# Ledger of designs, part 3: VH-VL binders against p86728

Target 1, 153 residues: p86728
Amino acid sequence: SNLQCKIAGGGELIPIRTPEYRAWVPLGEVGLNVSDSKVLIFAARSCFGAHILLQNNAEDFKNAVYEIVIGGMKNTRSGIRQCVGCKFDEWVKDKALNCRFFNYFWISWCGDEVWVGHGYRPPHNRILRYKYENQPVINAASVRSESDTYWAL

## First folded at step 4 (VH-VL)

Design n18 (framework fv_ebrasodebart)
Fold by ESMFold2-Fast, scan of step 4:
Structure n18 (fold): chain C 153 residues (1-153), chain A 122 residues (1-122), chain B 108 residues (1-108)
Amino acid sequence: as target 1 above (153 residues)
Amino acid sequence: QIQLVQSGAEVKKPGASVKVSCKASGYTFTSYGISWVRQAPGQGLEWMGWISAYNGDTNYAQKLQGRVTMTTDTSTSTAYMELRSLRSDDTAVYYCARDYYEFSGYYPFDYWGQGTLVTVSS
Amino acid sequence: QAVLTQPPSVSVSPGQTASITCSGDKLGDKYAYWYQQKPGQSPVLVMYQDSKRPSGIPERFSASNSGNTATLTISGTQAMDEADYYCQAWDSSTAYVVFGGGTKLTVL
């Protein structure tokens, strides 16, 4: 199919807060369903460690398709991995987050690659990409953080 | 050379408090968390809680809420665990262990301190 | 909170395969870890993230985790493997750590 790159939501941003080292917050439970989408645009205010989980099954936080980490290692790296808490499959030096201000980010899983970038205009300002041959279907997403984080999703 | 070195054995009376230290070396202290795990004589391992060496945020086991406090001193790369209102059943070897956060991931307890025996009796 | 159940003891002869189980509700949805502890010593990580082996741990150690049960398997068991073994799970929904009750492996 030619038109697979739908943006999740509809431009209405949902405010969420995640404290350090707490439960994953499934986006479906707060009104954002990504099952028909291929792009997520969001904003975060955080000192470090904003995590986005892309899942085949909304109940499965362990065998996720990807964990994307924004501003990991004390806001020095961002990366992509195929398991929760594993070493990055791809990463970049990136002071992505800010303790005082919201920054925008986008994630695209359109096609057979996952891309991550700064801002709210995909595919501009790309910082990461990873190709996963035979990528499982992404039907759900969840967020969590390493520090007290405010989200607009 | 990564190591965690704990303070020496303590003998305390019921009702007292104990503060155990765990000095880290060989890695960037503020990039990891420290978990505290205890083991009563002849018993299994019991997780007590976790502290971030980056910002000092803590997660304590529900059973110990109100009795335990975990802190860090980043200038000396040392983690502390204070347990108050000690009872005889708090007699245990207390371990600190590194929660491995490489590239902002959770990993198993890959390095452990040697343990600190705390005996509570009168 | 989650409870992890291990058999209190397992006994094998040298050279035989030892299997130590760890059971918990939907344990396969969590990562399982295994630790070996000998008398008077700190625990040592022997398996992480279900089935991965740390550097320095012999290849005779393997593990799996599916459904409600994680299993540590020691093939060609040696006298030096005699120890207490603990499973551990990390629950990503609570960020809490839970240990199993431990299994004493005896190599007769």
Scores: ipSAE 0.029, ipTM 0.630, lowest interface PAE 5.1, mean pLDDT 86

